# VH-VL binders against q0atu2, part 308

Target 1, 119 residues: q0atu2
Amino acid sequence: MLDKKARIRTSREYRNVFEKGKRLSGRFLIIYYVENALDNNRFGFITNKKIGMAVIRNRIKRQLRAIVREYQGQVKNKHDIVLVARAGIGKSSFEGMEKDYIAIMKKAGLFARNANKID
Key: E = the ipSAE of ESMFold2; O = the ipSAE of OpenDDE; V2 = 0.75 times the mean of E and O plus 0.25 times the DockQ between their complexes.

## First folded at step 15 (VH-VL)

Design th12 (framework fv_dusigitumab; at its last look DockQ between E and O 0.83; V2 from the best seeds 0.81)
Fold by OpenDDE, fold request of step 16:
Formats: structure tokens, sequence, C-alpha cells
Structure th12 (fold): chain C 119 residues (1-119), chain A 121 residues (1-121), chain B 111 residues (1-111)
């Protein structure tokens, strides 16, 4: 589980990222990201009803949190990043999600230069 | 400028198939899901399904399961909706609409101009 | 017959205020956010409201949205003749599968 300080928690915080952040899309994920005034990154996760039933949404959310946690230390600091699960993600494998996450984050330039696990 | 331009009107016989196209421009085609919505004459809007242009994944309304196929050609930023086994009740204007994810929901922020499909014997 | 329920029609004189209701259930409006679409005669629908109460750019503040429980409301103040159109509420439902649901539509007539 992500540290409390590393989580976007309020609807206001989420909407701030949506409104002010940049958007990048991948196969299974969309990310919105914006610089924050903190010393740490915060991550948010969105699994809306388009994905499917609640059990599916919750599973996807858990998987995404696991992925983010794995690579958290390699992400550039001072960003709020919201991951939005795209429709169809429920059919994807964990590895597929991970691959997509890495690809999108790379495209966004959000990984630190010394990141090793993304190659 | 975001635009969705659909193919022209179609006239089909019962039992036939129709394939409507929706060409997207002004944005990254693969970055947004496409929804299809139809509207019978004088009736309300009816959601048919969504298609992820990146993955090709789809989700169809139960009503159209087995009859509808949503596809895309990414090279030309075009989405397609094919409806088979047409019946008179399928006579409607068919719309493609871009899906925009926002917080815990999504909405259809841009729509095609619509394609009239008439099914008559 | 539509999943979301709207009044078939509403009418008012120019300059007046109208409200259009949209009633759903816990599986749709109750658990998510509502969008509203305006469809002028002979045209494609246009996004009017999203996230219950947010307006896209270009939509005047005469249009407002709200949500409470399993119901949503569209408000139009300073009614203009150009507002004569059909209005649809919509949202996502996850039962039995993920699908988007519309209201039956409300025809607004400007007297």
Amino acid sequence: as target 1 above (119 residues)
Amino acid sequence: QVQLVQSGAEVKKPGASVKVSCKASGYTFTGYDINWVRQATGQGLEWMGWMNPYSGDTGYAQKFQGRVTMTRNTSISTAYMELSSLRSEDTAVYYCARDYDYYETSYFDYWGQGTTVTVSS
Amino acid sequence: QSVLTQPPSVSAAPGQKVTISCSGSSSNIGDTYVSWYQQLPGTAPKLLIYDNNRRPSGIPDRFSGSKSGTSATLGITGLQTGDEADYYCGTWDDSPNAWYVFGGGTKLTVL
C-alpha cells in the first residue's frame, strides 16, 4: 500500500490534476500529471464504471497500486499523478498493465534519469 | 479543432449489414475511446457501446450483443460500427462520440454529425 | 422505458427559469456523475454539463447542473428562444455490465 502522503485522497485534489495537468494515454491507462508544491509525489487511481462491475474495478485498482508502488522510487519528485483505467483494462494481464504504465511514464518523462527498473 | 466526421446516409434491406465510419481529427485518435449512440426518428438517445482505439477492445450494450461490431483503423484515425441482421427497428441516426475521462466518470464531449441508416423492405 | 427518467416536456417564456429533472437509481446516478446533453432540432447532441455541475467552455452560466441522491437536475435561467431543444441526462451504469444510460429526453419549448 502506498504511503498516505503519497496518495491523492480528495475529490478536489483529483479534479485539480484533471484541470491543470497534462494528459497522456496508453493502451490501458491514461495519466494526468501536474507538478505539486510538495516534496513528494502523490498518486491517484480512477476506475470508473466504464470498466465494469465493482469487483473488477477494485481488482484493477489494486493492481495499479501495486504497479505504482513498485516503480514509485524511480519517479521524478513533486508530481501529482492520476492513473485512469481505460475501458477494456479488465481483460489485460498485470504484465500488460505494467508495460503500459512504464511506457506512458517514459513518454511523460516522469522517470528519474537514474531509473534502472524501467529498462 | 476536434472533429468527428461520419460517413453518409445508408439504405439497407432487412437482414443486411451496415457499416458506418467515423473519422477523427484534431486529436490523438488512440487516446480516447469512441462511443456509438443511435437515435430513432423522434426518439431518444440509445447507447450502443464503446471502443478503445488503442487496444481495439470493445464493450457493447447487451441489446446489441451478437449484432454489433466496433472496429478502428488507426492509420486513418477512423472508427467503424457495423450492425448486422438489420431490422426496421434499426432505422435511426447513428452517432459516434468521443469519450472523455474525468475524475470518476466520463462524458461525450464531441459528437459526429450523425449517419442516417434506413432499413426498409 | 429509458433507465433514467426525465419529464417528456417543459415549457416557459423567454427570460424565465426552467428545471429538468433526471431520476435514476443507486447503480447509476447514485454512484457516479451525471452529464447533460443539448440537442437542437436537426443537430447532433452537444455536451452541456459534465461532472454533475461543470460547464464545458463555451456553455453560458445560464446553464447549471446539480445532483442529489439518485436524481439530477438541469437548470436554465434567462431562457432564450435558442434554448428550445431536447435535453438528455446521461451517466454510466455498472449493472449488469458497464453501459451508458440516457434519460428519455426532455423537450424544452420556449413560449
Scores: ipSAE 0.868, ipTM 0.947, lowest interface PAE 0.6, mean pLDDT 95
Fold by ESMFold2, fold request of step 16:
Structure th12 (fold): chain C 119 residues (1-119), chain A 121 residues (1-121), chain B 111 residues (1-111)
Amino acid sequence: as target 1 above (119 residues)
Amino acid sequence: QVQLVQSGAEVKKPGASVKVSCKASGYTFTGYDINWVRQATGQGLEWMGWMNPYSGDTGYAQKFQGRVTMTRNTSISTAYMELSSLRSEDTAVYYCARDYDYYETSYFDYWGQGTTVTVSS
Amino acid sequence: QSVLTQPPSVSAAPGQKVTISCSGSSSNIGDTYVSWYQQLPGTAPKLLIYDNNRRPSGIPDRFSGSKSGTSATLGITGLQTGDEADYYCGTWDDSPNAWYVFGGGTKLTVL
């Protein structure tokens, strides 16, 4: 579960990340991210109406929150990070979204530790 | 600078197909979805669908489902819209537009110049 | 008729102000955000306003937007002859399935 301090909560906070942050896109996800002045990360999740009806959007948000929660300990601190669902994401599997998240977070340089298994 | 440059005007007979291209430059093509919008002479704008150039996934307006195919070639940063079984009412200007996500919405921030498709016997 | 209703035309003299309305429903404007597009004669549409009231770079502040309930409004002050165009509101609707809806368009004449 993401702590309250690790959540972007207000529209102003969300819009700040879009206005000031960097943008990287993957297959199913876009991230916007910016360094913050805190000692921790904050995560936000966006699904707009182009993704589908509310039940679909809510399912996608739940899946993305679960993915972020699993990997949050590997994310470099001091970032506000917004995950935006990309058109077509409803056709993906949970595992497909997870792989996409790992790939874009690595490309952004936001993982402190490699998420892949190493023998 | 972001640009979307479309293919030239087309004249088609009823029952034919048309394929319009949209070449993107000045940005990472796979990073933004392309939408297609048409406009008959003296009429309003009509949304046709979206295409995710990274995945190749599409979503079409119900009116065009079964007649429209949206594709891309990522190696040349080009999107395509193909409309089959053309009818005279398909005579319109066809636009591609880049979809930009912002907060809980998105909008079409850059548009191609348009491609006139005329369907006549 | 369009799901988003706009007046078919508006007019005013140079230097004056106009507003253009866009009426929708709970499945679109009521729980999402509105964009406005300007289409000069013979040209492609251009983004004018996004996120209800924000302007992209290069759009002068005499263009403004607002939203209330299921309606949106575009405001244009200091009218110039170069503002003669068609204006469209637009947004996503998810009923019954996701689609982008444009208003019917409003022709602005600067007399």
Scores: ipSAE 0.860, ipTM 0.927, lowest interface PAE 0.8, mean pLDDT 92
ESMFold2, look of step 15: ipSAE 0.818; ipTM 0.919
ESMFold2 (binder alone), look of step 15: mean pLDDT 93; pTM 0.952
OpenDDE, look of step 15: ipSAE 0.834; ipTM 0.939
ESMFold2, fold request of step 16: ipSAE 0.827, 0.844; ipTM 0.923, 0.925
ESMFold2 (binder alone), fold request of step 16: mean pLDDT 93, 92, 93; pTM 0.950, 0.944, 0.952
OpenDDE, fold request of step 16: ipSAE 0.854, 0.865; ipTM 0.944, 0.947
ESMFold2, look of step 19: ipSAE 0.798; ipTM 0.914
ESMFold2 (binder alone), look of step 19: mean pLDDT 92; pTM 0.951
OpenDDE, look of step 19: ipSAE 0.798; ipTM 0.930

Design th13 (framework fv_dusigitumab; at its last fold request DockQ between E and O 0.83; V2 from the best seeds 0.86)
Fold by ESMFold2, fold request of step 16:
Structure th13 (fold): chain C 119 residues (1-119), chain A 121 residues (1-121), chain B 111 residues (1-111)
Amino acid sequence: as target 1 above (119 residues)
Amino acid sequence: QVQLVQSGAEVKKPGASVKVSCKASGYTFTGYDINWVRQATGQGLEWMGWMNPYSGDTGYAQKFQGRVTMTRNTSISTAYMELSSLRSEDTAVYYCARDYDYYETSYFDYWGQGTTVTVSS
Amino acid sequence: QSVLTQPPSVSAAPGQKVTISCSGSSSNIGDTYVSWYQQLPGTAPKLLIYDNNRRPSGIPDRFSGSKSGTSATLGITGLQTGDEADYYCGTWEDSPSAWYVFGGGTKLTVL
């Protein structure tokens, strides 16, 4: 469960990340990310209907939230970051999603040099 | 300059198979899913399925399950759709299309030129 | 037999406005987002509208889209003879039979 200020809340905020942000794709995930004007990060999660039925989409969102929560202390601040489930993700494992997230975040340069600090 | 260039027209007999190719250029091929859509002469568009070129995973419309196989070769940025046990009603133009994710939806932003497959005896 | 229903044809004079309807259900348009595609004779479809009402780069603002309830509408103003084409709505659906569905298509004639 992410803190309230670390969540992208509205459809307008979500759409802004898609319109203004950079896109990187992996095996199971796509991230869209843009620098924000806050002191902190905000995270969003998207599963569209092509991913599967609602129970599958909700499970995937819960798993992605858990992954983000585990690594949030490693992420450089001042970014809005949306994780988009990619077609086929319903066949993946939690470990597969986690490895994909780590790889994409490293490729985007979004992990901080220090494990627990930004400076 | 996103392009999807498809293989040429095919003429097949009933019971045969056809494999249509779709060569992608101008973008990272594995970063976007490919969908296949067909259109019989004078008819509307019919969605056949999606293929994730990174993972190789697929999802097929129920009508085509058991007859369609969608694959790719990432080294040459090419997607394939193979339809087996062909019947005359499979005569159509077959399109590949790139799927772009946006918010809670996605759409087909680039399409191949189409491949005419004729099934006749 | 299309899941999404469109009129088979519409027509209007150059310079006029036309609208094309797309009628669905609560399982598709009612809780999804609609795209519109233009298909000129003998060519592949081209994206015109996504996310109900957004235009991709290069599509002029005389093309517009809207959604209300279980129906979507494509609007075309300032009609040109080059707009003669078939127009399809499409959307993702929660369905075991098919995840994506198209309307039956509407032929636009500019007289």
Scores: ipSAE 0.835, ipTM 0.920, lowest interface PAE 0.8, mean pLDDT 91
Fold by OpenDDE, fold request of step 16:
Structure th13 (fold): chain C 119 residues (1-119), chain A 121 residues (1-121), chain B 111 residues (1-111)
Amino acid sequence: as target 1 above (119 residues)
Amino acid sequence: QVQLVQSGAEVKKPGASVKVSCKASGYTFTGYDINWVRQATGQGLEWMGWMNPYSGDTGYAQKFQGRVTMTRNTSISTAYMELSSLRSEDTAVYYCARDYDYYETSYFDYWGQGTTVTVSS
Amino acid sequence: QSVLTQPPSVSAAPGQKVTISCSGSSSNIGDTYVSWYQQLPGTAPKLLIYDNNRRPSGIPDRFSGSKSGTSATLGITGLQTGDEADYYCGTWEDSPSAWYVFGGGTKLTVL
């Protein structure tokens, strides 16, 4: 699990990212990202009913958290980033999700210049 | 300006198939799911399914399983909905609608103008 | 028939306030967020309210949404003749698979 300070926790914080942030879509993921006034990044995860039952949503959420944890040290600082699972993600492999995450984050320019695990 | 423009009216006989198109413009086509909703004459809205234009993945309402096929051509930003084994009860206006995710839900923020499909012998 | 229940019709005179109810269950409205759609005669539906109570750009503040428990409500103040339309609530279900559900629709007549 991500540290508490690295998590978006309130509905207000989530909505702020949706309303003020930029949006990019991948095959299985949508990211909303916006600069924050903190010294650290915060991540949020959305697995809504569109992707299926609670068991599926929870599984996907755990997998996305694992992916974010693996690469969080390579993400540019001072960003709030919300990951939204797209419909169909339930059929995706972990590797597929990871690949999509990396691709979207690259497109967004959110990886640090010295990132070394994104290729 | 976001727009969804659908194909023209269709008249079909029972047992035939119909394929309705929905051309998207003004946004990144692959970035938003497309929903299909129909409305029989004088009746309410009925959700048919969703299609992810990026992956091609779909999810259909149980009522239409085995009879509906949702596809897309990304090169022309066009979504398609094909309904087979048509019956008189399928007579309706069919809409495509863009799906927009917001917080823990999604909503249909843009709609096509609708396509009238008439099934009669 | 519809998973979400709406009154078939409501009516009021210009300038008055009307409310349209949308009743569901703990598996839908009670556990998610509601959207409202306006359908003018002979036209495609239009998004009116999302996230229970938010208005898209261009929607006047005469329109409002609220949610409590397993029910949602659309409010229209300062009723205008142009508000005469059908109104639908909608939300997502997740069982047995993901599917979107609409209310039966409410026909609003401006007297």
Scores: ipSAE 0.914, ipTM 0.958, lowest interface PAE 0.5, mean pLDDT 96
ESMFold2, look of step 15: ipSAE 0.807; ipTM 0.913
ESMFold2 (binder alone), look of step 15: mean pLDDT 91; pTM 0.943
OpenDDE, look of step 15: ipSAE 0.847; ipTM 0.943
ESMFold2, fold request of step 16: ipSAE 0.833, 0.824; ipTM 0.922, 0.918
ESMFold2 (binder alone), fold request of step 16: mean pLDDT 91, 91, 91; pTM 0.939, 0.941, 0.941
OpenDDE, fold request of step 16: ipSAE 0.911, 0.912; ipTM 0.958, 0.957

Design th14 (framework fv_dusigitumab; at its last fold request DockQ between E and O 0.94; V2 from the best seeds 0.90)
Fold by ESMFold2, fold request of step 20:
Structure th14 (fold): chain C 119 residues (1-119), chain A 121 residues (1-121), chain B 111 residues (1-111)
Amino acid sequence: as target 1 above (119 residues)
Amino acid sequence: QVQLVQSGAEVKKPGASVKVSCKASGYTFTGYDINWVRQATGQGLEWMGWINPYAGETGYAQKFQGRVTMTRNTSISTAYMELSSLRSEDTAVYYCARDYDYYETSYFDYWGQGTTVTVSS
Amino acid sequence: QSVLTQPPSVSAAPGQKVTISCSGSSSNIGDTYVSWYQQLPGTAPKLLIYDNNRRPSGIPDRFSGSKSGTSATLGITGLQTGDEADYYCGTWDDSPSAWYVFGGGTKLTVL
């Protein structure tokens, strides 16, 4: 489960990932990621108003959190990772978001070797 | 270096359509959304819509819904904006701009040079 | 008139300071982050300020931005004749649906 230790919490922490991290984009998602000094990963989730009204943005965040929770054990540790919703994501299915996440995390080299839950 | 290079000026009659191109270079085209913005002579900037070049999804300003179509060809890193049923009030400079996502917002970090479209009889 | 209200013009002498206001609402400036764009005569707009107060590389620190409540302000110190341009604030709004809104623009004249 994504508990408080696995969450990016402050605006300063979020901005650090955007300023210092690498950026990779998929069909509906962008990730920014940077190595941290912890023994664990931390995840952040961003939507902005171009995505839609707050109800839609909150639904997207919940879906992304669920996807990250499902695959968190397969992610290489010591990274801060921010998932940014991309314009058009509201037209994606949950399964479409999941496939997009797997693809960009593989491209970033962030999944551990021989992880069981990726294709 | 990031560049957005637009097609040349066009003169059209009322009722015609125009299609403006925006060729991107210096970055991964599918990785950033393109927005279209127009500016009538002596007037301010007016947002028209966005395209996600990876997914092909679009979102249009309500004013242009039904008259505007935004497309792309990813193999040549080019975005397009087509405006139909042209009126004299559509005379403007049309810009494409790259949308950069940052924290809880986004902004237009690179702009094309603009394409003048003149609608006259 | 634009949803984001700017004064139509401002003027000041070289070396002086000028501020340009941008007044919006809770659905835009009040709940998001403001960018500023400079449009020199005969050219495309250029990003000047993002995230309320941050400068892209190449923008001198005499340009500054701030936001309070539903209003934003662009400040320009040490005014130069090359700063003569139109200035636009911009941000996302989600009311009634998602759209990007620009202010009406402010013409800066350096006399």
Scores: ipSAE 0.855, ipTM 0.928, lowest interface PAE 0.7, mean pLDDT 92
Fold by OpenDDE, fold request of step 16:
Structure th14 (fold): chain C 119 residues (1-119), chain A 121 residues (1-121), chain B 111 residues (1-111)
Amino acid sequence: as target 1 above (119 residues)
Amino acid sequence: QVQLVQSGAEVKKPGASVKVSCKASGYTFTGYDINWVRQATGQGLEWMGWINPYAGETGYAQKFQGRVTMTRNTSISTAYMELSSLRSEDTAVYYCARDYDYYETSYFDYWGQGTTVTVSS
Amino acid sequence: QSVLTQPPSVSAAPGQKVTISCSGSSSNIGDTYVSWYQQLPGTAPKLLIYDNNRRPSGIPDRFSGSKSGTSATLGITGLQTGDEADYYCGTWDDSPSAWYVFGGGTKLTVL
């Protein structure tokens, strides 16, 4: 799992990202992102009830965390980023989710210039 | 300005199908799910389902499984809801509504003006 | 019949305060956040409250929302004649599957 310092943990922190951040949507994911005053990135994950039952939500959340962890080192620093699972994600593959994540993050310009695992 | 504009009123016979359209504007169509909600005359709101316009994934209320089909045409930012095997109980105003994700929930922040569907023999 | 329970009607005089309750269960209101919708006569519903207690832009602060346990409450102070409408609570449920549920609606009459 992500380090504690790399996690958005409080509802207030989440809402701050929703309120102040920019929004981009992909097929399976919506990201809200905003610069933070830290030296590290923080990630949040939202899997609300519309995407399915608790078992589905938990699975999706685990998969999203895995994806984020894999690419964490390639993301520009000083950002709070919240991933919101979209309706339909429950039927997606891991690879599909990963592809969507990469696409959205690229569109957002959140990957570092020297990132090479996203090509 | 976000707008959802729906197609006009429909009158159908029992057993027929109706297809209601919902044209979105003022935002990125594929970026927000669309919900369909109906309201029988003098009755409350009833959720029918959602569609993710990006690729067309859908989720329907159990009540409408097998009878409802939600689709979209991204080129014209239009969502469609088709209800088949119509019965008198399907007489209602049908709404499309944009879904906005916020924290651990979502809400319907913009609604179409509604489409009246009347099913009568 | 609706999953969420609201009083069928409430009434008050202009300037007064009214509250509308919305009762659910642990699978809906208890585990998520509630929205409220206002439907003026002959019009489409309008978002009034989201995230239990937040107001969209343009909604005056005399409208408020709260949630406790499996119940939510809409509060309206300084009641105006223009507030006469139907009010619906709504939220997501995941039992037996993911679906959005509404209250039965409350008709607010301004006396």
Scores: ipSAE 0.917, ipTM 0.960, lowest interface PAE 0.5, mean pLDDT 96
Fold by ESMFold2-Fast, scan of step 17:
Structure th14 (fold): chain C 119 residues (1-119), chain A 121 residues (1-121), chain B 111 residues (1-111)
Amino acid sequence: as target 1 above (119 residues)
Amino acid sequence: QVQLVQSGAEVKKPGASVKVSCKASGYTFTGYDINWVRQATGQGLEWMGWINPYAGETGYAQKFQGRVTMTRNTSISTAYMELSSLRSEDTAVYYCARDYDYYETSYFDYWGQGTTVTVSS
Amino acid sequence: QSVLTQPPSVSAAPGQKVTISCSGSSSNIGDTYVSWYQQLPGTAPKLLIYDNNRRPSGIPDRFSGSKSGTSATLGITGLQTGDEADYYCGTWDDSPSAWYVFGGGTKLTVL
């Protein structure tokens, strides 16, 4: 869904976002984010073992990628953004994750002012 | 500064329940999950479960299913762990700890001072 | 009897070096990152190492960590009497369900 240009792929790049970025927490999601020197946004997705078994983690990752893909055009350019699933996310609905994502991105100031997708 | 302050020592009889509190300060309480860990006398650390204080969701270790309940009160930045049907084997120090997500895992970066619970007749 | 195996005790003289091992499996150490906790007598545990080899602010560089395969190692150089403590490794495991597993702990005695 997201092409390779829009993905954070290496452990070094992930750790850079965790160490230099800002942290903002939502109900089911945490984002770590930092401005990059590229011409595009990059996204990373973390579902660690506290979330549940591999089947659950893989489902959550697919759903988060779908949400990010759908709202990709509304995100302010030149950012590296890592989404971290929180404990309990496996019990949320897809709509719940989507609403949480939108709320966090708006609070972080990462959505364009004229963005009108879900709200 | 981040601080987790727990309630004081408890002495209980077998079959009773105990409820330990953990008051957080110095950070956004709803922004970090809280885990509970116990340490029986002369033994190692044993994980009991987690609570997400924002969502209110919980997860418990299989050993404690049916006996443990974790809750929180966001207005006073306090998490609670209640253990019921107490046995002498539940005599332990109970800790709350803040869960920090970093890259592909999480760990416990700040711990409460511990609450001693003694179960005896 | 812990899922993560540590030696029950280690000892060395002041100024010496020690290593503490932590052995797990493919569902824990082999598949994710390890943390180490120091517990001084009568106190709560304190985070010493995270992400296999990283130190929180305030932890001296005498403490180091490493991981190879399904095992992790904590190294302590320049031992001091104040290092006498119990040391625990810890990580997440998802078998049979998600849970945080600790090693059995290692008691470090200096001298």
Scores: ipSAE 0.870, ipTM 0.932, lowest interface PAE 0.6, mean pLDDT 92
ESMFold2, look of step 15: ipSAE 0.822; ipTM 0.917
ESMFold2 (binder alone), look of step 15: mean pLDDT 92; pTM 0.949
OpenDDE, look of step 15: ipSAE 0.833; ipTM 0.940
ESMFold2, fold request of step 16: ipSAE 0.847, 0.839, 0.844; ipTM 0.927, 0.924, 0.924
ESMFold2 (binder alone), fold request of step 16: mean pLDDT 92, 93, 92; pTM 0.949, 0.950, 0.947
OpenDDE, fold request of step 16: ipSAE 0.914, 0.910; ipTM 0.959, 0.958
ESMFold2, look of step 19: ipSAE 0.837; ipTM 0.921
ESMFold2 (binder alone), look of step 19: mean pLDDT 93; pTM 0.951
OpenDDE, look of step 19: ipSAE 0.834; ipTM 0.937
ESMFold2, fold request of step 20: ipSAE 0.847, 0.852; ipTM 0.928, 0.927
ESMFold2 (binder alone), fold request of step 20: mean pLDDT 92, 92, 93; pTM 0.947, 0.949, 0.950
OpenDDE, fold request of step 20: ipSAE 0.908, 0.913, 0.915; ipTM 0.955, 0.959, 0.959

